# Designs tried in a protein design chat: VHH binders against Uncharacterized protein C29G2.6. Part 5

Target 1, 179 residues: Uncharacterized protein C29G2.6, of Caenorhabditis elegans (o16887)
Amino acid sequence: NKQCRDLLQCSIQKKCVNLPVLSKLVDGKNISAEMYDDIDKYTDYGCIFTTGCQDECNDCPLCLTSKLQIVDILSGEKSSAECPTLMDCALKCVAESNQDIFQINKCLRQDCAFHCFDGSCPKCSGFITRVFNQMCAAGNFRQKIKGYSGPCYEMFHEIVRAKFADRFEKNGKTRGHSG
Short names: E, the ipSAE of ESMFold2; O, the ipSAE of OpenDDE; V2, 0.75 times the mean of E and O plus 0.25 times the DockQ between their complexes.

## First folded at step 1 (VHH)

Design N13 (framework vhh_7nfr_2)
Fold by ESMFold2-Fast, scan of step 1:
Structure N13 (fold): chain B 179 residues (1-179), chain A 120 residues (1-120)
Amino acid sequence: as target 1 above (179 residues)
Amino acid sequence: QVQLQESGGGLVQPGGSLRLSCAASGFTFSDYYMSWVRQAPGEGREWVSSISSSGSTIYYADSVKGRFTIARDNVKNTLYLLMDSLKSDDTAVYYCARDTSYLFTEYDYWGQGTQVTVSS
């Protein structure tokens, strides 16, 4: 849909995906499971979901579903070692918002953001981005090994397909070996 | 080069109003969350308000909720802060900042700031 097209354009324009490197990596090849490690390495999922393309993600059902899955994983994680007061606040937002991602986002920004300024989380700048990237990387790694469908799998697949649509539309006409 | 330039600050009486503007250049303004952050004399930075790239999502600090309105014009590459019912506690240098964080706490580019003074 239009909203998901906006997300894909945003991901490209914000350089959430290192397209020049990925283009060279997939040149003449079909996307295979063995490439997920390399694709994950050059994809900033935190950028896609939050710091770069949050509005576009919230308006795209595939991205919103992936964010909700990440929220579910996060709500089960109690260790929160990097920023304990911020994470406790975030978990309360998750618990009290009945899995509504828009209410969770509102709660996080209005009720939790001040923890980044009060000295309790000096490394706040990358915290949420790192958490999302770690969760997405882990999910895709397991997908590669055991067919596990991680929280970022659908979003990752859609972005790759959109950028390399010309190669998939020309299936069988690629210059390299397709396998 | 990325540039952010604030204007519209000044001296006002308690209960007065001001409109701050931030002119952005050197990047695709419509691609970024933008924030207003203030710093009172001798204090640390305090986040005031943020607006999403499209303008569809807006957040305010509790201290300004109901009194301030953030807005943006993506055609003019300009961010606004409309400040009503100003209080002495709103006295600060107000900065326009390009947001790089999910929680409106980290910024990669800042304006030079515009002084707002609320005094009788």
Scores: ipSAE 0.000, ipTM 0.177, lowest interface PAE 13.4, mean pLDDT 70

Design N16 (framework vhh_7nfr_2; at its last look DockQ between E and O 0.01; V2 from the best seeds 0.00; counts 0 for: pae E 13.9 > 2, placed apart)
Fold by ESMFold2, look of step 2:
Structure N16 (fold): chain B 179 residues (1-179), chain A 121 residues (1-121)
Amino acid sequence: as target 1 above (179 residues)
Amino acid sequence: QVQLQESGGGLVQPGGSLRLSCAASGFTFSSYWMSWVRQAPGEGREWVSSINSGGGSTYYADSVKGRFTIARDNVKNTLYLLMDSLKSDDTAVYYCARGSEDFWSGPFDYWGQGTQVTVSS
């Protein structure tokens, strides 16, 4: 809705998402694990949730839900979270990272994000896909990425498949929305 | 068929209290985030409060924080808004809303009919 679109505009204006840099980094490149890492590097979730766009995030239910699930993970309250496989992974990240917020954040994005796209959490994959779709359109990623001709909403799934290729092959699963 | 039915609105004096209820049916109530949203006459909709599916986490707009309390009863499939220290600026139609799984259609996918709250002497 308008509140979630206002969040995207705030995120770009406050440089929580460095869309000009991302747009240049994807230009002329194939979909790859590096592309996943670039998107992640130039997205400052702390800026979105707290320092830059806190009010806009609080007004957008998708952002507020994500922010509060992170708080529940950090406080150890699994019962207030959805998607138990994803949340179990997140709790492991907290335990293994010795309270270092940068290591926790990296563990979440480098390991647990797989569980948004393995079929175990449709709400997570739906949210992330919708957010990426807006960035993809605003940054003209379809026109810039080499060798990809599909719609924005499928592009991030291909990026995720490239990032986690070994894990998808080991599980015997492939990801794609039906319908 | 998803249904949300608000009740408990009315006329109240400044500084007074009111309890709104929203009866839910036609879906698994305990699986959804629920929210209150209000709309003053001729104005846009304003988010008021949200509660997670289990009831353990609650969230409030700054304009109502400390005065309003959201709660839910997952056995009775009912959402509540307990309103205290009411002001004239709280005059609005109050809607309960179910959190959406498709944000292209907005953050909420089903709404009640609303209940009028009027704060005046």
Scores: ipSAE 0.000, ipTM 0.127, lowest interface PAE 13.9, mean pLDDT 76
Fold by ESMFold2-Fast, scan of step 1:
Order: C-alpha cells, then sequence, then structure tokens
Structure N16 (fold): chain B 179 residues (1-179), chain A 121 residues (1-121)
C-alpha cells in the first residue's frame, strides 16, 4: 500500500534504519533469517513510530497497529527504576486514553513533560525512544508476545516483504522465481 | 516558520525584579503549551515554569515557586515570566520553549535564542 511505502521511504530518509541493509532486501536477493535478525538489531523503532516518521506510521495500518500494541504492553508494566515518576505519569496517560495515541500524546505533553526537567528524569530526551526500543526488542526476542511474532518485527517484515515482492515481480530473477 | 524571541533580561541586584517576554510567530500560539527553561554557566538546562494553551494551568520548579509567575497573552502571541525576589542563583540564560506536538520526540520542539539574566551586587 502507498501509505506503508511512504513509511519505508521515511525510515530510510530519516535514518531510522540502515540503508545498505534495506538495499539488500529490495535488490531481489534472497532474505535469510540471519539478515532479518541483523535488520531488527540496527533499526530504531522509536524513530519509525515517533520522532522521524510519526505521520507516515499513523497512515500505515500495520505501523499504527504495532505502535498501539506497544502502548498497550506499556500500560501493563510496573514502574521502572529508570524515570519512575515520568513512567507512572505516562502509564496514567495510557490507562485514561482508550488506546488513542493522540490523547496519550496530549496527556504526556500537558501532564508529564515537566518531569523531564524537574530532576526526576535527567535522561528524558531519550527515555521514550529507549522504552519503545526495549519493548520492540523484547517482543521480537523468541516471540515473547503471545499470539504474535512481536508487533514491531511483524510490521517491519510485512512492509519489507511487500517492497521485495514488487521488485521480484518486475525483475523476473530465476533465483527468486520458483518457475 | 516558527520563531520565538526572548527579551527583558539584564543586570539586577539581589531582591530585584525583572519581566521576561517571549514573542512567538509562525504558529497558532493559543494552541500550544509554553515553558521557560534556564541554563546557568557550566550547568545543564533547568526547567523553570510551564503554562497550558489557555493559561489556566501553571507549573513551577520548587526553586522559583512563590517568586516567579508565568503568564501569556494569546492576543499578542507573547509569553511572560515575572521574576520577583531575585537571587544570585537565578543568574542564567533564560529560554522560551514551545511544548511539543509530539511528546514522543521530546517535551519541547522549538526554542528561542535566550536572554541573559545576571543577579549581582
Amino acid sequence: as target 1 above (179 residues)
Amino acid sequence: QVQLQESGGGLVQPGGSLRLSCAASGFTFSSYWMSWVRQAPGEGREWVSSINSGGGSTYYADSVKGRFTIARDNVKNTLYLLMDSLKSDDTAVYYCARGSEDFWSGPFDYWGQGTQVTVSS
């Protein structure tokens, strides 16, 4: 879909993902399980969902669903040793927003942002990105999210495979076509 | 283009008062949270105060509570910081900051150039 294609382009342009790694996927070469593990390892999911590509992600149903899944998982977490006051505030925002990401963001902005500078969370600028990256990594590691391959992993795989399928269909490479 | 421009800083004696202003342009000022953040020489940034879009909710750092007042004029697109009972520890560059539309990218997305406040005898 166009929306998810725009997300892939954004991810490359904003450097949320390593361009050389994505080039291997779109050049009609075979994709090994090891290559997918490496891609996941070098992908900034916080950048894709939020700081770099928020609009493109919100327009891509797979990305938006994965983002909301991470938000849902976060709502079940106990207070973290890292930035516990900000985390408690963020969890309250998540619990009170019915999984509406725009309401969560508004709540975080209006009720939680000051914790970034009041001394309770000195590393605030990276906190949300670290949380998203950790949740994505945990979900991807041995399919730790029941009934899922990991929300971030599944979203990334589907977008990349759609792009690869387009390349395969047009180039007619023997190695990629089982004929 | 979003622009924030601070003014009103200067040299003042301990116990004195100053009023800082931040002129905002290039966005719908009345739709955004606004904040003051300061940075003393050799120190990191310290959040001072925040005000919601409508002006009805204000928040202050413990170090300035009862001495500083944040206010806004949505008709003039201007943010204010009224500083009373100034102390030498208030010496810093004061920055005007716009509350981020996307908190996931950070709490503030645009900053002014800063205005120097020096409290000295």
Scores: ipSAE 0.038, ipTM 0.438, lowest interface PAE 5.7, mean pLDDT 72
Fold by OpenDDE, look of step 2:
Structure N16 (fold): chain B 179 residues (1-179), chain A 121 residues (1-121)
Amino acid sequence: as target 1 above (179 residues)
Amino acid sequence: QVQLQESGGGLVQPGGSLRLSCAASGFTFSSYWMSWVRQAPGEGREWVSSINSGGGSTYYADSVKGRFTIARDNVKNTLYLLMDSLKSDDTAVYYCARGSEDFWSGPFDYWGQGTQVTVSS
């Protein structure tokens, strides 16, 4: 989708994603949960959705859907029957946050993010994966990460696995790694 | 067109070994995770093993861990499954599949026709 590529390019140009810092942070490092945290820290989705790349986001179906879901979540409403587990988690975050946006964001990133990747919300995982793929390509992560071989989407897959290893095990979705 | 073709199945005694192969064509083999899935008679499909694109990471179901080894040759576009210490419970049709059915990739998008493995005395 060209529109979504345009969005991701905008995100990098507008520094919604701090690519220079991320590129440095991943250089010479193994895939780890910390790598996920760094990606999260240096990716501003508010910038992607609104302040930096609003028009591009509106033209990207995946972005628009994600944006609208966030808006609905913040309003305390369920946006759709899609991604019910993620939405339920998000609504709980809002309910427990006392309307503190910082608390809401923290809850979403720490508690609900897993549901983006547990297979229950393909749109969420797809969108985030695409964002990462652009970062990976633009920042040459494949050449920088130590001991890694494979495409960018696979890289992100392993990063997510590293970050949420415990959650996946609890849900019976973790596969035995041979080494 | 994406094609996956399994081979190497057969009849083996308990404790025996087999090597399955899957020849892949019609896509960039080295860019995809690959997996083995099996289906016993009257049972659903069961994930057996997955390997990442570069071959550096391998994953196994608990039921086969320590006995089976997944490998790939990206030059030959071939996926392998080395099966040691076979048990009667390993009897199934074994399928080669593109992808890794998990939280990320979801369901496998392409399958081979399968090869029969029968473990019996």
Scores: ipSAE 0.015, ipTM 0.332, lowest interface PAE 8.3, mean pLDDT 85
ESMFold2 (binder alone), look of step 2: mean pLDDT 84; pTM 0.857

Design N19 (framework vhh_7nfr_2)
Fold by ESMFold2-Fast, scan of step 1:
Structure N19 (fold): chain B 179 residues (1-179), chain A 121 residues (1-121)
Amino acid sequence: as target 1 above (179 residues)
Amino acid sequence: QVQLQESGGGLVQPGGSLRLSCAASGFTFSSYAMSWVRQAPGEGREWVSSISGSGGSTYYADSVKGRFTIARDNVKNTLYLLMDSLKSDDTAVYYCARDEGTYWLSGMDVWGQGTQVTVSS
């Protein structure tokens, strides 16, 4: 259980999991396969992915599920056969990251996100657009810090480099705040 | 109590180097991305650099790329900013800030008191 302490603590702080399910994991020393199936119903893996809590994975078995769910979330629950280019790219990012979730995320933005906009995986396009709108509207520009946009800047910069800039430059007031 | 405390600022000549430190206490340091933000005299706050909780990812403002290096020691709960080739335009109060720990959605929720860096000929 100590292997999962840091991941669970981060997930609780970021409100990515249902607390009653976590209390059973913390108190339980014999976790069955059935309990792992149940915890998936109350765990927001997208939240763990977006908040960076996967940095606290260590040897926790729950971390493997979180890493696998990244691929499913990005593909909209499609098999690799349905979004093969995106899935292959995402798996390469996972394999080459040395288990660092922020390096996986960086790789996904730099090398994979453009596949969401090239017509090969339209469901990923919707997910990425939603995440971008939430990043830019909810967070980074409200604090009036020049140049600080965090994920909003990185995502915008990567998409601009990948030649999807025309759509994002029409929202180009971000340039005055992020660079 | 959650606290951030900067140190290492001072007076330096153009082209010189400084190492800033930020001591963190009262929270699980490795669970949070950390940032350096500066404020020049008479100006607003400007983001300088960020580092992920693990230290695996680093980000820099275009004005400091190639000159500054952000680093962290999660055993010592300390954030660093290594500043090389300093310019007069780098003169500012440098603040250590805790990001809310998001890669996709982020904001700074805890701030240090700042450390003054003055670059003058």
Scores: ipSAE 0.013, ipTM 0.510, lowest interface PAE 8.0, mean pLDDT 65

Design N22 (framework vhh_7nfr_2)
Fold by ESMFold2-Fast, scan of step 1:
Structure N22 (fold): chain B 179 residues (1-179), chain A 122 residues (1-122)
Amino acid sequence: as target 1 above (179 residues)
Amino acid sequence: QVQLQESGGGLVQPGGSLRLSCAASGFTFSSYAMSWVRQAPGEGREWVSSISGSGGSTYYADSVKGRFTIARDNVKNTLYLLMDSLKSDDTAVYYCARGTSPEELWRLYDYWGQGTQVTVSS
């Protein structure tokens, strides 16, 4: 049973998860509905999937599958009726990324994440808000964006929204002074 | 403080090979995924390849898969890109980029090198 041991060790060492909660998940014990919310709250998915334990997650089939399931939720494939525009965008990312999860995540963040903040996909926005709330509570990102005075999680929404709005406006503007 | 410095670019003929290097300093190199990104004249930036912090996982753009190999030496804090069977459309400035930082989940590249020019022409 070696395939996910390094992920567990990394998650503990990098403090991505609360160990008792992770242990209950891995052991397949019955977890109450209230504990699922606590698991999300005490689990830094960004740490596990990308910033802290990316190698260990990619080498663990269970983790890689869970990472792909989150991509599926964000893409709306399981509930396409809730997020049709995001689903279309995410499917294009999957089709054009040679099924590489790193490329899919890049494409989703750069080209599709806008749909999480335009009101068309509230569940996507909720997940992202929870992740950023946890990062803010841990103190690991607040310092990087000086001059922002609002709640830390709203900062991420504003930055993503501003970036995509700027990109769309830039692509729509005539090139008047390109000489 | 964080510094990335590319080298190994140059002029080669179609079908030739080049090995690019990126010397990293100012951070714990083995803790970060690293990427190669290129930009041709008048074009946007195109992702080429990425490697995980340990080197255990590698990823390639379809346009370079089977021709390019990404590698790293965590003892020497150096990232490599071995480029085989070069084509004229591989002509670009190649940038070494640090992957997603622990503090910037929304940004995949937070630090870039100065770039190294690769020109493929006959």
Scores: ipSAE 0.000, ipTM 0.126, lowest interface PAE 14.9, mean pLDDT 65

Design N25 (framework vhh_7nfr_2)
Fold by ESMFold2-Fast, scan of step 1:
Structure N25 (fold): chain B 179 residues (1-179), chain A 122 residues (1-122)
Amino acid sequence: as target 1 above (179 residues)
Amino acid sequence: QVQLQESGGGLVQPGGSLRLSCAASGFTFSDYYMSWVRQAPGEGREWVSSISSSGSTIYYADSVKGRFTIARDNVKNTLYLLMDSLKSDDTAVYYCAKSGDYLWGSTEFDYWGQGTQVTVSS
């Protein structure tokens, strides 16, 4: 509602979402399936959850829940066992930049992800991909699966909808009066 | 090589319970997010539930929350769906599906089982 609306506006204003890339993928009333394949290229979850919009995210239950789930997945015993270098790399980047643990996703997409791949972690590339798939576990328009939704999908979908409302609503009639 | 084999479907009365199983082989089951997807006669596919590789993160469709429970056994390479308080609207072919490993932000499924029929009727 009002709380999550503030998060949407913050995410757009702080450029946590790469709008030039997204504008190529929005198709009228439909959200392009290609958006979900490249979500890491146009979404900065560290920015949304912490550095840009931390207060707005903490005030939006959907965002707060998503943030806590991502931390839980990344800090889990399975994550440490399957790719120890992933956690070591991410924590090193966090320590060197004085960021908190909620910055780990930003770190993983930058130098940390590359260093974890280039090393003695035979499953790091596949593991990183699986972790991100789990974090954004809901929303599958590519396969036309009805009802697939979760915190990551709902948050991202609302950001896209808020920015590109004019492409989903093609007339100048009063919006929100009936929906 | 990759195989997903569902079992446990059948005819059940409204309000009854049923347990579906999915036996997985040909890949490292414990590394992948697994899901249940159903398709009712004349309808499109509907996602039902998903479970993370460790079992710590679970999602349910609103239509099944409080009635269905997804679970996995990584030692036996088996996915489960415990279905309680079954309704006629739950009648469908139920498929287990394996997540892909290179689609960020999507749980696109790269392998599916053949499905198991669940019919809720008296």
Scores: ipSAE 0.000, ipTM 0.194, lowest interface PAE 13.5, mean pLDDT 64

Design N28 (framework vhh_7nfr_2)
Fold by ESMFold2-Fast, scan of step 1:
Structure N28 (fold): chain B 179 residues (1-179), chain A 123 residues (1-123)
Amino acid sequence: as target 1 above (179 residues)
Amino acid sequence: QVQLQESGGGLVQPGGSLRLSCAASGFTFSSYAMSWVRQAPGEGREWVSSISGSGGSTYYADSVKGRFTIARDNVKNTLYLLMDSLKSDDTAVYYCAADSSLWELYSGDYDYWGQGTQVTVSS
């Protein structure tokens, strides 16, 4: 399977892989077929998208479909109906980030997450938690392994708290979320 | 209940053209990225092309760039592959595939597959 070999090479050069996890999928010098099926378990997609391996990802169907799904879920009309103000914000993040998943993630947590607390999306807590978990997983493969709390989660919590506090002080809104 | 049904395959001479279709049902088609994957006799699966749910982004394997065009119709829930300048190396069973929702951790494989349609390029 040559289609994902260039991605693997680029990922190794840019240090976007978990070598201990990858080693378990390699039988000595022979790479198992499951390596391609389980690419999510050792690959940091955010690193790949931000360090210049994007073309290699586009040529690897497993990486490409992960990238396209994130863009399309955020751009879907059905998602907009669930939480319209939040989704309008998310769509702007997608449009303005040139399909760069790291920039989309940064935009979502810095500019959109406060909509969960302003009353515009009562069911936002579940929605935003799922989106943030998926983006943390795509940007940090360690988050896909249960029991690990990485820098991605710490940054999300700190940025969301700071953004919420700022919006509350300037807009005079009551702190909290619907429950 | 999810279904992907391919059609449009057949026998064609080198240099000829075919149009493959994939009819989707049982899921929200526009929310899924769609791919064409082929498998020649005795070979492994080879990715051919992918298209985003909106249709705004398309990608092709180097072996088919400039010859194949992927398209989708989200009103009709149908995926297409337009194949021009066919070569004997294009002989394979062509599968339509869809990926799962990002609301769960991605497994790295396609979640939904069609039954496949045979394309034979022979004189």
Scores: ipSAE 0.000, ipTM 0.124, lowest interface PAE 14.4, mean pLDDT 64

Design N31 (framework vhh_7nfr_2)
Fold by ESMFold2-Fast, scan of step 1:
Structure N31 (fold): chain B 179 residues (1-179), chain A 123 residues (1-123)
Amino acid sequence: as target 1 above (179 residues)
Amino acid sequence: QVQLQESGGGLVQPGGSLRLSCAASGFTFSSYWMSWVRQAPGEGREWVSSINSGGGSTYYADSVKGRFTIARDNVKNTLYLLMDSLKSDDTAVYYCAASRTPYSLFDESYDYWGQGTQVTVSS
């Protein structure tokens, strides 16, 4: 495919991949599972998806699918159809943040995460669990509550509830998912 | 033992320049993505810039594009942030952070953090 070839050329020209990775990508005949660890380590996916090669990626079906899979992962399920409102919100974040992968993250957290709690996405529990585990592993929650001595995982639900309290009030729901 | 040590912060006048450094030890620096994240008084954390393991790809927040430059020296295990045309809005504690994979950029989750260095832009 021309566009996927253009993506590879773009990735080389914009230095989205380091030179040691190029020899492994050129010889695609026998890449073992452990070789993907090296490829991931030296590959700049933000450069490929947004800041360097966005147009080439959007025109390459494999790259576009990989980019959209990030949205599916954030939804907690591989089926984006299960969470149409969350998915629409997330796609707008991706489209409007073409220059900055961190803007995508900020947009998703600030504008889209409440859909996990308003009953519009029954399968969002997986997304919430992953976000929570990542934040706890990074120590981020411990830095937000001075003198906190309880388990990190107990804080997550209260932080999200507090952040989106006004939206729960307007929706008339005390629980994010239908019982 | 992993350590990230920031330096180079201080008081500077609007329009001035500063160079921040982050000295890394205790891990394979050349295998990690490196980022600068800042926190202004009373505000949440704001991502500023990231650089990939090899130094070939750099990313900047829109608020600092054209004014800041991120760079790294994998021989010296050091990350840099060159800050030009400083504004009062750049006043913050600047943190150096390391991540094992590019995926950590999406979550702002990092494996290692520095202690931070204060940058104050004031007359």
Scores: ipSAE 0.000, ipTM 0.122, lowest interface PAE 16.0, mean pLDDT 65

Design N34 (framework vhh_7nfr_2)
Fold by ESMFold2-Fast, scan of step 1:
Structure N34 (fold): chain B 179 residues (1-179), chain A 124 residues (1-124)
Amino acid sequence: as target 1 above (179 residues)
Amino acid sequence: QVQLQESGGGLVQPGGSLRLSCAASGFTFSDYYMSWVRQAPGEGREWVSSISSSGSTIYYADSVKGRFTIARDNVKNTLYLLMDSLKSDDTAVYYCAAGRSGSYLDLWSEYDYWGQGTQVTVSS
């Protein structure tokens, strides 16, 4: 509510969304799947999440949660249905990181990305590409080394493999044997 | 303590070949992404190639695809760059760099360690 006032102001000023639709979001009302098609008529997602109001959205817990869900929906894939463990983990990272995008990214890499490689989410490549590309765009990470043009998702896969080499080895042998 | 030592640079004619090596010590080489990054006189750093910790994932800059080959030996803790069909535009100081997951916004491998560089000059 209070956290999202700046998002409301930004969205009005930047003309990212029709005011009546945004009012329902700020009021904390649950948006059903059927309403997303209607909201698309009045909402510029790029404006709210990236180009216009990124900082204000990142400071609003409802917006961060919606950003992850809407990225999944807008990509045309049903990652939450196919990868419930990964999605629950990602939403927990958002909820527990006090709207700090740095903490969210760290949490996603350390606690969640492993689920793409442990057999619990065989179709998470689309989800990871969408989520992490959006976060990479927000931080311009792709431009840190001049001439580096590889997809953020592909680099992220290698980072996760390097960090969780022991987990991949144990999981490959015993399906997570550690008890 | 941590060291990356490049070798194999030198003067070569256009169309020639060179093999660069980077010997790593003081850290667990097999846990790190390795990259080659070059810097020509008066230019910024230009990424050339990267190889995953296991060696299974490899990337090349468009300017070197089909001419350069990156490889690593985790037993010998050594990174290689095999450079074929060298062009004058390849003239630069070549650095090896080691990276892993950053702690913040950068989801890509960040470079924790850098070598001193080795000069490659392609001239007639």
Scores: ipSAE 0.000, ipTM 0.112, lowest interface PAE 13.9, mean pLDDT 65

Design N37 (framework vhh_7nfr_2)
Fold by ESMFold2-Fast, scan of step 1:
Structure N37 (fold): chain B 179 residues (1-179), chain A 124 residues (1-124)
Amino acid sequence: as target 1 above (179 residues)
Amino acid sequence: QVQLQESGGGLVQPGGSLRLSCAASGFTFSSYAMSWVRQAPGEGREWVSSISGSGGSTYYADSVKGRFTIARDNVKNTLYLLMDSLKSDDTAVYYCARDLTGSSWYPSGDFDYWGQGTQVTVSS
């Protein structure tokens, strides 16, 4: 519990999260679809995992587990069986991109990120949810979301649902897109 | 209007050092990951280095690790590439590029705006 608080403090102090920008963007009662992209855009996972908060992440079991799974996916090393859909998607990106790092990264973000939030990878969604929840609880971020009175985790789940609404709608309409 | 303008290129001897700058305007600079990409004569584009919007994450191609340092000044809207221990195979036109994604662990490899480029020549 307390171990992961040090990670949160580090993430704020090292500016791995651009809280002032995010706070301005989420000012208001309603969270728009653009705001969902902005939260992901202004969260520096590389800073959290490596350049800014490596020691704090390594001391937080949830962060270390998420870091290892993402590193395994992106480096081509096999992840645990807990995220098979995300892993299969990542491997397909590698196979179909002629080993071009730029095409691999584009494929991962456009085609695979959804699988962190589709229920198939609880450790991926759990890590991102906990980071968001603790940032929200820290005060300044929550103060800018005017009119929202629910728990931080509910706000985050609604943001995720709206961010990937097009994916849910597209999958419902196409039906032939299996895997 | 988005603009990226490089400077600092030139002729340098092997083992020398050079600092490239990229002045950005027309957008919120701190909201975008930025990259350096080079192109040698007769070759395709080669990614060199990227930095996240916050500056908290930096990434380097294996060919330049330990020799090059990417940095940014979000107050001055300027991107830098500090190049040490230059080799003849570092000879290329170096481009400043804006990544489609802001704060990112890894460059997306998808760039929407490019500078005009600055020539770096490493030769005796």
Scores: ipSAE 0.000, ipTM 0.160, lowest interface PAE 12.8, mean pLDDT 67

